# Ledger of designs, part 1: miniprotein binders against q93zb6

No score or structure here was measured in a lab: all are predicted.

Target 1, 365 residues: q93zb6
Amino acid sequence: SSSSSDPLLVKAAKGQAISRPPAWMMRQAGRYMAVYQKLAKKHPSFRERSENTDLIVEISLQPWQAFRPDGVIIFSDILTPLPAFGVPFDIEEVKGPVIQSPIRTEEDMKRLHPIDFEKLQFVGDSLKILRREVGEHAAVLGFVGAPWTIATYIVEGGTTRTYTVIKNMCHTAPDVLRALLSHLTKAITEYVVYQVEHGAHCIQIFDSWGGQLTPEMWERWSKPYIEEIIHAVKKRCPDTPIVFYINGNGGLLERMKGTGADVIGLDWTVDMADGRRRLGSEVSVQGNVDPAYLFSPLPALTEEIERVVKCAGPKGHILNLGHGVLVGTPEEAVAHFFETARNLDYQTLFQNHVPAEKAEPELVV
Structure headers, positions and changes below count from the first letter of each chain, unless a header shows other numbers.
ipSAE, averaged over its two directions, is called F for ESMFold2-Fast, E for ESMFold2 and O for OpenDDE. V2 adds 0.75 times the mean of E and O to 0.25 times the DockQ between the complexes of E and O.
[cut] marks letters that were taken out.

## First folded at step 2 (miniprotein)

Design x7
Fold by ESMFold2, look of step 6:
Structure x7 (fold): chain B 365 residues (1-365), chain A 81 residues (1-81)
Amino acid sequence: as target 1 above (365 residues)
Amino acid sequence: SPEEIKKLIEEAKRLLEEAKKLAEQGDYEKALELVQKAIEIATKALELAKEAGDPELILEAKFLIWLAELLQYEIEKKLKE
């Protein structure tokens, strides 16, 4: 079943009949755009840019105004909700996230409290405005970080190359870590529902560090908490599709499907045809053009977009990059990506039944 | 008629999932048999969906045939190795 009143992106997520894939890009608002760079120079604090309603709305709409993507994701950060449940943080331009008071012990856990949406009004207000501004012409997307990824930041105190503290904690204090993950699961569930109630059509869950875990560790320390979020959200928000994305997810695809997500986002290290075959008919896919292709000549970019779309099949595909837009990406390439997507037609692309191969066009039959 | 089409689609899906499991286990000959059966069933579903003029069921059947052919290609490639 489908609703013709849903945005194209929502229809695709639900596997409904549509004439072309919707397109949007992870990090489509950001440092690659001149207009963003000018705004960021005037407002150099990332926290200000991501926590001031007027700035959030302006930034979120920059790619909408320039490129008309089929999805408009709120400008935010997966760490944005942390102060709302007792974890202060900063984001520095060089260091990235900094959490001055990490949570590593039972005593540290006492600082946590239930999520306080009074501290997140700028998210709700921004989503309402975005919903009004784009109308029926695009989906508004909200997003969250998965419990493992958020816990990693909270335990490590920021980003790290080795993840030594949280990985040791899996062995030295597993009950504390499980309690932290359970608290985050509850907070994130409520935050997803909050975003839906304030205008989001679709929610993406990022498990940014999930690809850094072996599949066995991911099954123990990430998947159960994601399953709980998805189950609870689908019960409370049955019409809202959930997209699930992990960087480096080639070894996890079938396990990701097991979370109950409506859409599996593929990174570019997975061949889309192989990913589609492995995931089967019951879930939609998102992705997965390598962001480096935005630096290619435009005809080569067109060919890669068409290859990815052919490999994803004639339904259930949200066209996207396999990761976020890279700094230095030409804006003209991003415009070309969205123009190419708008001009696709599934009937034309799928006139034969020979699956597209990587960089190998199908023969005319 | 729509219920018959949906039943055929669900049977084809079941066969494809079973074929995928067999292929993962290395049972490529048996996996190929199931994929070929799934294509037959999905093709019948497509014919009936076209007669019914149901665009959603037509798309579902076409997608299922496309997936089955993709899996068939991979199985046949493995058999040649």
Scores: ipSAE 0.110, ipTM 0.681, lowest interface PAE 6.2, mean pLDDT 90
Fold by OpenDDE base, look of step 6:
Parts: sequence; C-alpha cells; structure tokens
Structure x7 (fold): chain B 365 residues (1-365), chain A 81 residues (1-81)
Amino acid sequence: as target 1 above (365 residues)
Amino acid sequence: SPEEIKKLIEEAKRLLEEAKKLAEQGDYEKALELVQKAIEIATKALELAKEAGDPELILEAKFLIWLAELLQYEIEKKLKE
C-alpha cells in the first residue's frame, strides 16, 4: 500500500496523483549561499565538511531552512565511499579529486576490499538526523556515482577531460576494467541500501561521465552495471524510488529507460516534451530548467519554470535544474524558484488540453 | 470495473507505442490514425475512471491523453512539412 504519508517527491517519482510537481535542485547546498560560504571559511577542507556528521547535517539543512525544497539531498560526494573500499583520495582546491594510486592492473585490484560501513557512519548518522529534521515535509535524498563514473576517477587518478586511460582500458585491459566495475557495482549496491536503511526516501545515481561515451560503449561499459545496481536495490528496497541522471543524455534516453530506474533525470539540452515522448508513460522525469535562468529576471524564470512543467505533463515530474546550481547564483532566484514551484497547480496548468507547443501565443504581428 | 479501465489504459499505451514506431519509420498517416484511436480509448478510460472515483486511474488516463495529443501534434507538423 502506497502510504498516504509518502513525501510529495516520492509520490511524483512513483507517478501518483499530486497537485503540483515537487521541486529540488542539484547542488542546492553550495557556494552560492552566503551561509555555506561562511561555514566553508570556518571549515576550509571539503573532506572535513563532507565527512563530519554535524557539518553534513548543517550544510544539508541550509537550503531546507532558506527555501523549503521538497527534496533535501545529503551533502556528500560521489567519491565519499572510496576510502571505505580501499581507494584513498584527496580533494585539492585547484585540481579537484586526486587519486594518488590509480587502479589499472590486476595487482592494483588487490587493494580493493568490501565496503566498510564503519568508515561511513557519518553518512548513516547524517541521513537519520536529516530524516528527523525534515519530518514528512520533504524527501531525504541519498546519492551515489555509477560504476563507470567512479571507475573513471579511479583509473584516471582524478578528473579527466579526455577519458583516454579508461577508454583505452576497454580495449587493452578489458578483464581488469570489468573486475573493477563489478567490484564497484557490489560496493555501490550495498552503499545505496545502507543509505535507504538510514533514512533516504529516494536515491539518485549519477553517471556524470556516462554521457562522454558513445551510445554503444555506454551500453557495454556503463549500463549493465547500473542495471545490476537498480535490480539489486529494487529487490532489497522495493518502495525506494531510484533517479538515474546523466549529464548530456539526449542520445541515451531510450537506453536509460531500460535500466529499471523510476525517474530519468534530464539535462537542459533535452527538450522536456521530446524527453516525455521518447521515455513514454511508464517512467517519471526529473528536470530540467537551465541553471543559467537563475541569473535571469524573475518573470523570465517563472515563465521558464511554467514552460518546463507544462512540457513534462501532469504526472511523474520532479522539477529540478538540468544540472547543479552555478556559483554566483542569486539566493533570491533560488527562493523564487521554490516559491513558484509551491504555487503551481496541475488543475490550472492543464485546464486546456492544449499541448505546450500549441500554447505559445501566436504573436499577432 | 477497475479491470476494464486498466484494460483500456493498456490498449491505449500499446497503440501509442505502435504509433511512435510508425512515426519513426515515416508512416505518419497510419501513426496519426493510431494516435487518434489511442485518444478515443484513453478518453473512455478517463470517463469510466471518473465514474469509479479512482484518482490514480483518472491521472493515468489524463496523462495518456496528454502524451497522445503531444504525439499527434508532432505527426501533424510532419505531415505539413
């Protein structure tokens, strides 16, 4: 029985009857907020901020306090679990993530071990506290990186623009790469279940680098491992919606539908109506306002939110940005986004059965 | 009955998926015929769902109509090109 007590975001993900789309933003806690900047000056290490329960909770609740989103995502990183399965990393201010000892050989693979949740207690404790603090007013969101995305960092030794080492391993060391991806699939599956057991209502899987593959390479090297995670999680946590997101996914939508995810996240380069037509009735969508619209005049932001919501249709939409909030975004624009979202009504928006594309007023010139 | 409504919904879904495939193949005339039939069936499902007072079936039927109208518009646009 879908409990009448599910958060609005969970109902939307399940395609249930609701009055408006729920709203949240990727990177809704971040450097654009003055309160975050103040905290980050006091605690300059990103690892310190993302691996301490009190700081995680405080940061995660900054958007909750300011904007009352329908989703509160835990402040963390997709790389946070790496030390818990044998991959140490650092975050440098200029370079970003640095993995000092890349995994590229069978010998390097011997450093990997099963995920140790004693090293991740700060995530579990934070999720429990967040679940208590938001109550029934919002969904608590967990998240993970997809195996291919995580493997990219591990193999490349950090952030890459070319992906040349891991893409080359697909041809030169395919067995090593399959072993790595299989290990990551197991670890990430357990980590998703762990987050759900500690209070996540919904999980987002980020295949941030999956969009840099050819569709064929994505189907071979990313998709099977994501399908394995989703299948295993759905078996263990059947009531937990899974959002699957790839940045630059316009060429992958039909392939993403096959993963078993409840929600496909769209970036802003995908037309929402096109995305809905391509994905069909059996999957929900998330997105997809361009983060740059938060720098526009508030009326133009309102119009774009309404356009995106109308293009998504009256069922199974989670309103979001197509990617994370940009640095320098006005807090007022973020506030306005959430206020606009709260004031939306599907009965009003869909009174006229006119597809959004026909609802453009003919400019009577 | 809820079962009859669900059967109509599933038939409308099937017709919409067939219409999409036909449109992708460039058979816009047949695609349009199937979309119109899907709208008719989904509209009947919506009426029955309203009579039954089932909010989930009402929403599902409304969403299918909306998707069908969106596909219809695309097909009609292609037929005018």
Scores: ipSAE 0.596, ipTM 0.861, lowest interface PAE 1.0, mean pLDDT 93

## First folded at step 6 (miniprotein)

Design w1
Fold by ESMFold2, look of step 10:
Order: sequence, then C-alpha cells, then structure tokens
Structure w1 (fold): chain B 365 residues (1-365), chain A 81 residues (1-81)
Amino acid sequence: as target 1 above (365 residues)
Amino acid sequence: SPEEIKKLIEEAKRLLEEARKLAYQGDYEKALELVQKAIEIATKALELAKEAGDPELILEAFFLIWLAELLQREIEKKLKE
C-alpha cells in the first residue's frame, strides 16, 4: 500500500538504491530441512502439503524462521492451478505428476474452462497469512509456470525427457497448440493477478522447459505468451515486479529481456558479470550462486557470494542460487548464505572502484 | 542541478544501450566509441551529483560507469581477438 514502505526485495527488483542485495533461495523450503522432512512424514501427500492452507503456511515459513531470507515464496507448484481450469492431475510415487486426460486435440480442448478461484482459495488464504506474518521484514513471492511449460505437462501427460508429443504438435496441429497456449495465457494472467491481490509483492515466472527449445522455437512458441502475460499484469498491477527465470538460459538472455520482465534470473552456467553486461542497465538481475557451493567449506561459499555480488553491480540485484536448493544441502550452509548476505554492504564492496579513464568516485551506497 | 544530472544519466544510458547492441552485432569499433562517450557523460554526471550531495544520483551515475567499464573490457578483448 501507499502507507507502507516497499520491502528490500521489491526495491532491488525496481532498481532502487539500497545498501545491500536482498537474498532468497529457489526451493528454500523443502527436503533439505529436517523440519520439512518431519512434516512430510506426517503428511506424505505432496498434494496435501501444497493444497492445505495450514501446511502451506507452515512450510513457507520454515526457512523464514530458520534463516530470515528477504523473500518468502509461497510453497506451491506450477501445476497447482491446473484443476481450476479443467485439468486434474495426480501425483504418483514413481512417475511424479500424471495428467490422466492430456489435451492434444480440438475435442480435448472442450474440457478447458476459465480459471475458477473457488478451487484455489488455499493459495489466496496462504498468501494473506504470509503477508501478515512477515510484515515489512520480507517480501512475499508468488509464482507461475509459463504457458509453454504448462502446455508441455498437459500435452505430454506428465514429466518427460523427450517432449516428443508437444514438439510433434508444433507441426501436425499448430492451431490446436496455439489455442491451448492462448487459453493458458489468459488463465495464468488471472492467476498472477489473483496472487497479487491476495498479498504477493512480487511474482516469478518459471519457464522450466523453455531452455529445451532452440532460441527460434522459443521465440515462436513461448516468448509471445509470456510477453502477453507480463504486459497485461503490468497494466493491472503496475507496482508489482516480475522476475523471469529459465533453467539453462545462457543462449536466451537477450531474448528474455524482450518479454518486459523487471528482473532476469540467471542460472549458474552464465557468469554474472557476463550476464549483467549482456542484459544492460534497464533490468535487474537475480542469482546466481551455483547450488553446489552450499556443499563447499564456508569460507569458499563466502568468497563466491561476494564475487557474484561484485559481478552483479551496486544495484538491481536479488541474490539467489542459479537453481533450487539441492536435496542433502547442509542447513548450516544455507544459514551461512543468508548471514553473509545480511552482512554485505555495497559501500564497502564498491568504495575503491576507479573508472578506467576517469576520476575515482566515492560510493555512497 | 538535478535536472541537468538526470539528463546526462539518460544520455549515458542511451549510449550504453546502443553500444551493447553494436557489440552484440560484432561492430566493436563503433561500440567502443559509444561506450567511451557514455563513460565521459556518466563521469560528468557523477561529478555534478557529488557536488549536489545527492546519494541516489551518485549511485546512478556510478552504476553506469561501472557497467560501461564491464562492456568496454569485453569490447577491447574482442578487438584484440
């Protein structure tokens, strides 16, 4: 609201002056934490853990209570909204997500309907509670999957290594695929706005399978729908920054900027200085410490965090991993990451910088 | 004045964006020219922002210089092959 100051993470996303980068981690709540493991034993169904308000809130706050990140992302899944627009799914122990009735034909498309938020009350309720619990001390983040990624699950019927059905549809039934992507774009746009209206300060879009497309295919089958979502959301929620992340995005960075996202998330395979140089001055960056560094000696982790922050520059950076926290990660390393981030100071990190050709500035950050 | 400083910052941003595009296209000599001009303009903005004591304009100008130098180093590397 206009009566409250923005959280540090929101300020960073907007490129505003701040004294240090905010930090949070993708998958910061999860199987690496002992408290999560105990909760998961009592509630073994992932659908229950991700669709029950009390469990969502408890899980989302576990990392906040333990580590005090600058962002608290709702515990959810990119598939969570699917039943709300006509695509039920199950979770099987071996296969993971399964969509028993894939959408592949014009006839299949008739099962889709506009998103029904009565089926998603647990998301809205959870976001409201998280917003109250963290107050002004952290940003609450919501998230969605991009239309291509969601369409891939819906067409393939679950997780796949080959993507052969949806890739074949690009050639054999392009009008059906475009219609599916357009429907998803509308549903996802409304779902983003819903999350903002219920308390999210910031939204992350994941195009998990976008990195599996050639750049030309990504420009054809993913980017236009992401761009439409971002433009619609910016008109309806102009104060809400959008973070855009693709795993394996080294070949797509400049194209990702073209979507209009406020923040581009980098994976760790792109050097942060290189990514910053390629993206220019008009967007913020998120990332990109390699999750494997959390298994390193703590001094090596500190050194890498400082290197990444120096490479990202004195503003417009949300410190994060380049991918989600790995199973088996020591909790002490995660605590150290957040403690290191809280003790950073841009003025100290950049005070001795001298331009190659001009005067020595004194940094006042 | 803050208005003059902001105009310099906007010009430096414009030049940096054009230099970045030229470097992406492989036009390294023209990109170098533009990045050097952006550094000159942003450095002037930094000097004026320090005289005005405006921390946000100081940071903005400093950020542009810092970013321009990252781009310049890559361009110079490419020019030496």
Scores: ipSAE 0.568, ipTM 0.872, lowest interface PAE 2.1, mean pLDDT 90
Fold by ESMFold2, look of step 7:
Structure w1 (fold): chain B 365 residues (1-365), chain A 81 residues (1-81)
Amino acid sequence: as target 1 above (365 residues)
Amino acid sequence: SPEEIKKLIEEAKRLLEEARKLAYQGDYEKALELVQKAIEIATKALELAKEAGDPELILEAFFLIWLAELLQREIEKKLKE
């Protein structure tokens, strides 16, 4: 059969034949770039940068202009949709995200309402513009936070090191917590579809706090809601791949596959060959170069990129870091990462390691 | 024919998935048997796909062999332990 005209990243997510892995980086637009720092000084409010269409588009395109990644993710935040369903938030300089009116009781739940896309026009408008600017040459990515992660912010009132309030609610007020998670599941499902309808080629689900749960708690309090989102989105948007990523996911990997995601994002703590072996043949992978390698000499970075790609196999791989780009990362290293990825060739990379009569795969390292 | 090659590929996938589940459960001897069968079937599919000149089927079969051998090495390591 003939190749689709889909972007390379979409083809990789679907496990289709391609000549090299697509590459993009989590947080590829951000504080490590001088051009971003200059813009952020002029517009110091994160809410302004993430909620003004012109700023969103400019920031999202900064890495595109500099590095030509195979994916361009919208500059946004997993908390961005919260005001659209009744949860105002702020970003404070020291504390980070703050939800001044947490939801912890049945009375608090009365503040929630169905998601109002009138309040999210800047997301839709930005995705349409990004699609026009790069859609022929790169995939446009949208993203959401998973219900557990979003609920954690809403219940705790911000970031947390202990998760004490939401974990206590699992035992003392489980019906309230389930109702909150169910409301978020509906809102997030609609927000995924909204992003697809406005130009996203692919959606990443982040369960940033899921790696802090025991596997048994994750199965009870996170997985079912992610499954519901993915099921509904696949029904309504059957051509749109979904990438699923959890920080610290080594103990959850096989369970993550059970959500029905098309692509499992591996963090840097998982050996890529082990991840492929554990996940089997029916799902693609994303990742997972340790972001610290961007501080290495360029030849060492090249070697690690090639090692990760060889360990991920000859198809079904989106090359990425195992975490977001770190502040202070040299821009030269990011450019080298993308240049290295563009110059890879699966035929060369895998045929050089086996004789023609023994076409057996081998581990790179 | 392409249909016969696809049937071999689907059988190899089924065997691999069952072997992966058995290895996860600790049934390494049975898992090894299934992995070896999967490699044999996928290798036959690869040879037929090469004769047909079908690059998608070649890649699919090669990927299954590659993945099966990753699993086989882990199973053999566990059996040695």
Scores: ipSAE 0.622, ipTM 0.886, lowest interface PAE 1.7, mean pLDDT 90
Fold by OpenDDE base, look of step 6:
Structure w1 (fold): chain B 365 residues (1-365), chain A 81 residues (1-81)
Amino acid sequence: as target 1 above (365 residues)
Amino acid sequence: SPEEIKKLIEEAKRLLEEARKLAYQGDYEKALELVQKAIEIATKALELAKEAGDPELILEAFFLIWLAELLQREIEKKLKE
């Protein structure tokens, strides 16, 4: 039963009748905000900021306080669960993520263990607090990396531009790679359920590196493991919407629909109306304003938001950027984006045929 | 009845998905016929949903019309090429 109490973002993900698209941004908490920069100077370690409950909550609430988005994503990293299943990592300022001991052999696989949630209490506690702080006014968003994306970091030993080690393992050590991906699938499934149980209304799966595969290789090495996660999560958490996002997904849309995700996240290189034609009526969409428009004059930003919303149609749209907020983005432009989103009305945009949402009682100020 | 409206919606969805597949295969003429039929059925569903006062069925029927019109415009461009 769709409870009348679902956040606007959850209603949109489920394709329910609502007056406007909900809005949130990937990287809405981040270095573009002066409050984040001030906090990051006080706490210079990214792991310190992302693995401490108070700091996670404070950072996650910075955009909530400033902009009142319809979605509040937990401040975390897709690599955050790695130490909880036996993969230590560091974050270097210049190199980014560093995994000192890559997993490339059956012997290396012996270091992996089931996910230990005692090492992830800061995530669970943060989600509970965030759920309390936003109340019914926003959806709390959890997120994870897809098995292929996580395996890429683990196998390469950090960020890669070529993916040569993991792509080579598809041919030279396919059984080791399948074992790794299967282990990650189990760990990530449990971690998604853990986030939902601690207060996430919606989960986003990031297959950030999946877009660097050929469509055939993606269907072979990424998709089956994502389908397994989504199926297992849907069985355990049937009311939790799953957003599936790949950067550079224009060649993968029809294949992404096949995963069972409720929402397909589009990047800005996909035409929203083309995305809707290709995906059809049974899946919602998220996106897809180019993050560069936040550097444009505010009228041009308004026009682009309206264009994207009109191209997405009156049902099952979560307004977002096509990727994360860029460093140096004006906070005023982000504020304007959320203000514009709040002032949208589907009855005005799509004339005469959208049902009037029963006005929720105005928050008496 | 709500059941009749839902049946019309499901038929419109089926036709729209078939039309999408045909258009992808380059059979634009048959795709156009199916899209037009989907619009007709979804329009009937929308009228009945409005009479019933069901906001979810109204939205679902309207969204199908909107989506079918997007596909129709693309097919019509391909038929003029």
Scores: ipSAE 0.719, ipTM 0.897, lowest interface PAE 0.7, mean pLDDT 94
Fold by OpenDDE base, look of step 7:
Parts: structure tokens; sequence; C-alpha cells
Structure w1 (fold): chain B 365 residues (1-365), chain A 81 residues (1-81)
């Protein structure tokens, strides 16, 4: 049942009648903001910032306070749940994520256990607080990594450019890799449900490394596990929209539609109108302004936002960047993006054909 | 009736999906015929939805027209190449 109380972002994801596209940005909380930089100097560890309830809430609310996006994503990492199912990791300043003991053998698999939510209480508590703080004015967004993406970090021992170890395991140790992916699928399914139960209105699945596979390898090694997650989550949480995002997904759109996700996230290398033609009427889209446009003159940014919104059409669009906000992005450009989004009207953009949503009560600033 | 409108919408969706597949296969002439038929059916659905005052059916029918016109322009471009 479409509750009249669903956030604008949830209505858009469900393809309901709304006056404008909701807007949020990947990495909307981050190093481009002076308030984040100040906090990060006080709390220099990324793990400290992402695993403490007060810091998570504070950081997640920084863009809410500054820009009033229609989506407030929890400040976290796709690797955050790893310690909760038996995979310790570190974040090194230069290397990024480091997994000291990769999982590559059946013996290594014995270190994995079911996900322990006592170790993730900071995520649940943060989502509850965020849900209270934003009220009915925004959607709280949870997120997870897809099993293939998480498995890539676990098998490679951190960030990779070649993906040679995990791609080789597809041929040399397929049963071990299937066991790992199946374990991750269960853990991630429970983690998605846990996030929803703690106040996430919408979940984004990031298959960030799925775009590095051939389409056939993606259909074999990533897609089935994503389909399993989405199916299980939809059965347990039928009213929660799922956004599915792959960076570099232009060759995978039709395959991504097959996952059962409510929204397909597009990167900026996809033409939005082409994306709409290829995906059809039964799935919503998210994106896809190039993050580099935030460095452009504000009029050019406005024109590009309007172009993307017009190309996405009058239904089932979540306005976003095609990827995360870049370091060094002017805060004024981000402010302008959200202001532009709030001032959009589908009746103006698509001439008399979209039913006016009852005006959301103006946020009395 | 709302049921009749929904039936028209589903038929327009079916035709549009078939047209998309044909266009992808390079059968642009048949794809164009199906897209035009989808627009016709979705237009009828939109009129009936407006008469019924159903905002969700209005939006759904309008979105199908918009999407079909978007596909039509691409097909027409390919037929001129």
Amino acid sequence: as target 1 above (365 residues)
Amino acid sequence: SPEEIKKLIEEAKRLLEEARKLAYQGDYEKALELVQKAIEIATKALELAKEAGDPELILEAFFLIWLAELLQREIEKKLKE
C-alpha cells in the first residue's frame, strides 16, 4: 500500500506520482565539506568515524543540515560488516582497505561465521537516530556491497586493479568461490534486513567491481547472488525499494533489470535517455550527472541537471550523480544542485501531463 | 473502468517491449509499427484515465507515451541512416 507518508525518494523508487525527482548524492558526506574535514582531523581513523554511533550520525547529518537532500545515506563502508562475519580488515591511508588474511581455500573458509549483529549495533543505532532526525522530510538510505564486490576484497586482500586472483578462482577453485559467495549472500541478506528493521527506507546495493567482469562472467558469478539477496529482502521487506548500482554498467543494463531491483543506478557514461529506452517502464532509474559538473559554472550545472531530468522522464527517477562527489568539489555547487532539484517541477518540464502531487509542506527553514 | 485502463496499459507495455526487442535486432520497420500502436493504445488509456480522475493511471499512461516516443525517435533516426 502506498502510504501517503512515504518519503519523496521512496515514491520515486516505486514510480508513484510526484511533483519533482528526489535528489541525493553518493558521498554527499565527505572530504569536500569543511565540517567533515574538521571532524576528520579530530577523529583521524576512518574506522573510528564509521564505527561510532555519534560520529556516524553527525557525519550522516552534515549534508542534511547543509543541503537538505531528499536522501540521507548512513555514513559507513561496504566492508563495515566484514568483522561481524569473521573477516578482519584495516584501512590504510595510502593503500585503502587491507585484508591481512585473504580467503582463497576451503580451510580459509572455516574462519567465516554467521553475521553477528552485536558487532554492528552502531549501524542499527545510527539508522534509528537518523530516522528520528530527518523525520518525514527525507529517506534514510542503507547500503551494502554485492557478494562479488565483497568477495573481491576478501580474495584479493584489499583493493585490486587486475582482479586476477578472484577471476582465476572462477576456474581454479570454483567451489570455494561459490561457497564464499553463498556465505556472503546470506550475511548481506540479513544485514539488509537488519538495516531496514532499524530505519532504512531504501537500500542501495553496490556491485562496484561487477563492472570489471565480462557480461557472461557477471551473469554467472555476480548476478545470481544479487538476485537471491533481492528476492529474500523483498519477501521479508516488501515495501522497501532496492537500488542496484554498478560503476561502469553501460554494458549490463538489461542484465541488471533482471535482478528484480526497483531502481537501477546509472553512472555518467550512460546516456540517461538510452538507459530509459533499454530498461523500459517497469524499473526506476537513479543518476546520473557527472560529478565533474560540480566544478562547472552554476548555470552549466543547472542546464545539465535539467537535461538529465528531462532525459529520465516524468516517472521513477532519483536524481543523483553518476558516482560519488569528488574531493575538492565546491560546497556551493552541491548546495546549488539540491536547490535546483527542489525547484524542479514535472508539470513545467513535461507540459501538463504529470499529476501535481499535493505540495509537500515547505520545510520551514 | 480502471480494469479496462490497466488492460490497455499492459497491452501498450507489451507492444513497447516487443518493439524494443525488434529495434535491437535491427527490424526497425516492424519496431516502428509496434511503437506507433503502443502510442495509440497508451493515448486511449490516458484519455480514459483522465476521465476516471486516477492520477496513477494518468502518470503510467503518460510515461508509456513518453517512453514510446523516445524509442520512436531512435527508430526513425535508424531508418534514415
Scores: ipSAE 0.704, ipTM 0.891, lowest interface PAE 0.8, mean pLDDT 94

Design w3
Fold by ESMFold2, look of step 7:
Structure w3 (fold): chain B 365 residues (1-365), chain A 81 residues (1-81)
Amino acid sequence: as target 1 above (365 residues)
Amino acid sequence: SPEEIKKLIEEAKRLLEEAMKLAYQGDYEKALELVQKAIEIATKALELAKEAGDPELILDAFFLIWLAELLQEEIEKKLKE
């Protein structure tokens, strides 16, 4: 059963009665903030910033201190767990992620082992601290990359625009690729549970590269593994909502619903009203203000936030951008976004449309 | 009773899901029929939920009416083409 002490974001994810949508932003801690830039100059290694408990906590709380979002996501990376199951990686300033020993053959697969949480204690410790610091005023969010997305990095050895090695493996070495995806599914499932056990209220799954597959290929090579993760996590952590987000997901929305996720994140290219119609009543939505609106005059930003919320309906909405916060975004606009969200009231937004709730003495949404 | 209200809500949800599939297939007349049935059922659920004073069931029924009306507007636009 749900708890009345759940954070607003958890209640929204479960479609419960609330008076306004919770809000948080993908990449809400990052280079658009002066305080982050100062910290990053002092600690230029992303691995250090994302793998030292004190730095993780400081960075994660920067947007909390400045803006009071309804969700505080741990500062981390979808690649962070890789060394814990046998895949070392580096992050280079120009190339981004680099995996010097890709996994492409059965022999390469021997380097994999079950996830070792001793190597991830900084994640667990950070989540516990974040949970304590925000109290019941915000949800703490953890996250993972989906198996296809993680496999893309491991097979390609980094980020590419072509994905030629892993796409070729779909045809030339499908058994090896399936074995890799199955191992990742197991490791990611345990990592989700680990984050929940250490304080996360909600987990977001990113399939960042899933949108690079045709829908048929996505259903073959990504969806089954995501379904397995979600099924296992819901069995072991029945009170924990799962948000599922794919970059460029307009063509996949109905298929994403089939994974069993509690919340579907929409990018900004999807009209929110169309997304609600396509997804129906059984899931909640997250999103989807275009991050470019943070560069607009503040009244225009207010109007767009209100439009998105009206289009998402009176329940089951986590207000967010449709993509991560862009570098160069004015901090004043981010503050305005969160202030606008806190001042929303579902009764006001839907009053002219719905006289039916007028018969009750209190409208909770 | 709460069980009766929940059954009405579940039926309205099922009808909306079927209507969305029919609209996707281009069967707009049939989709509209199902949407209108879903509104009727959800409206009944809302009336009973208000009599019971159950705020969660009130919201659930209201949301279904809201969603159904949103879908109805889209279907009606398509039928005018």
Scores: ipSAE 0.517, ipTM 0.846, lowest interface PAE 2.2, mean pLDDT 90
Fold by OpenDDE base, look of step 7:
Structure w3 (fold): chain B 365 residues (1-365), chain A 81 residues (1-81)
Amino acid sequence: as target 1 above (365 residues)
Amino acid sequence: SPEEIKKLIEEAKRLLEEAMKLAYQGDYEKALELVQKAIEIATKALELAKEAGDPELILDAFFLIWLAELLQEEIEKKLKE
């Protein structure tokens, strides 16, 4: 494969020589943008916005048009594939995700079926369009939820604060839970491959609720299924980088290293240099500016970006926030973040010891 | 040769990974010895990579030095506590 044509983000994920870290933001398309707010007033349903090809593409391209990030993530939800394998859900304005019929028994498991991609055409079509619209100037990012994270929603019937039902099933119905996790692992594996085949350059796996487990419970109930997904995807899509992210992962880094992910996503509660010391040379890192810094004076934001980039080192860094953009974030601060990222040079930051690849030709706007 | 440079890089990586495990276990003295050996080997790899003009090998060797120095600083801090 001609490594020369890979987007900057894919090169960074693979630990290749590049002039600067690529940058993108979790939730870079969202309510902080006036254009998104205007669209969301016309299309008030989140399901409508996330399950219509034209709206997905328009929303996903809003950050691209405004800020030119090095990564363009599809506007979707980790729960989007649920109806495609037999789990209907709603998104209520106050409660968030609601699964009316939780799966907790062997009888409930009979409702699950193999993933039906006819129900997910809007994802595939959107990825193809996004790949065309960004060309070689950015990576198109797909994403999925990890089996434990998805299982948590399915078992709890929506968002939980205690995780008591699923954590109890680890002891009271372990075979049912293993069957659910194994079913989700297969469905998510196929969904990752489907996203890659439709134009995703890179995939992020979100184990958003994995950080709520003890390290032992995470190794038993989350990690094996993530490893299975990554192994299966790497076999089918060997050139596609996988980013693995857990919110609140500071206690799990050494355990995350063993998953086969190319990139470990760090939240802002992890020191980037500590993250590098703990992860070693064989994995790239993503992150990890605190989203709250986007509310700070622009000079303080610049200094923090430079600090994070210097702490991440000269290789295998994807600049991001440690979590999604906050509601109320100034669009000017997001613009400044991406401008700052584009103006970084590893030769300047690391005393001319890093080989610069030729700067990508500036998009002559 | 590029193969010799790669071999040095892989040896430096091995030593660094062993040093990280030892540091995690609290064997900071032995971790420090391995980190210093990793830096020495990676420095030799960097010199040879520069002579060969291979930008990927230069980056790999330089990154290993940078990471090993970062680990060394933490180990040296722990040895002073």
Scores: ipSAE 0.765, ipTM 0.914, lowest interface PAE 0.7, mean pLDDT 94

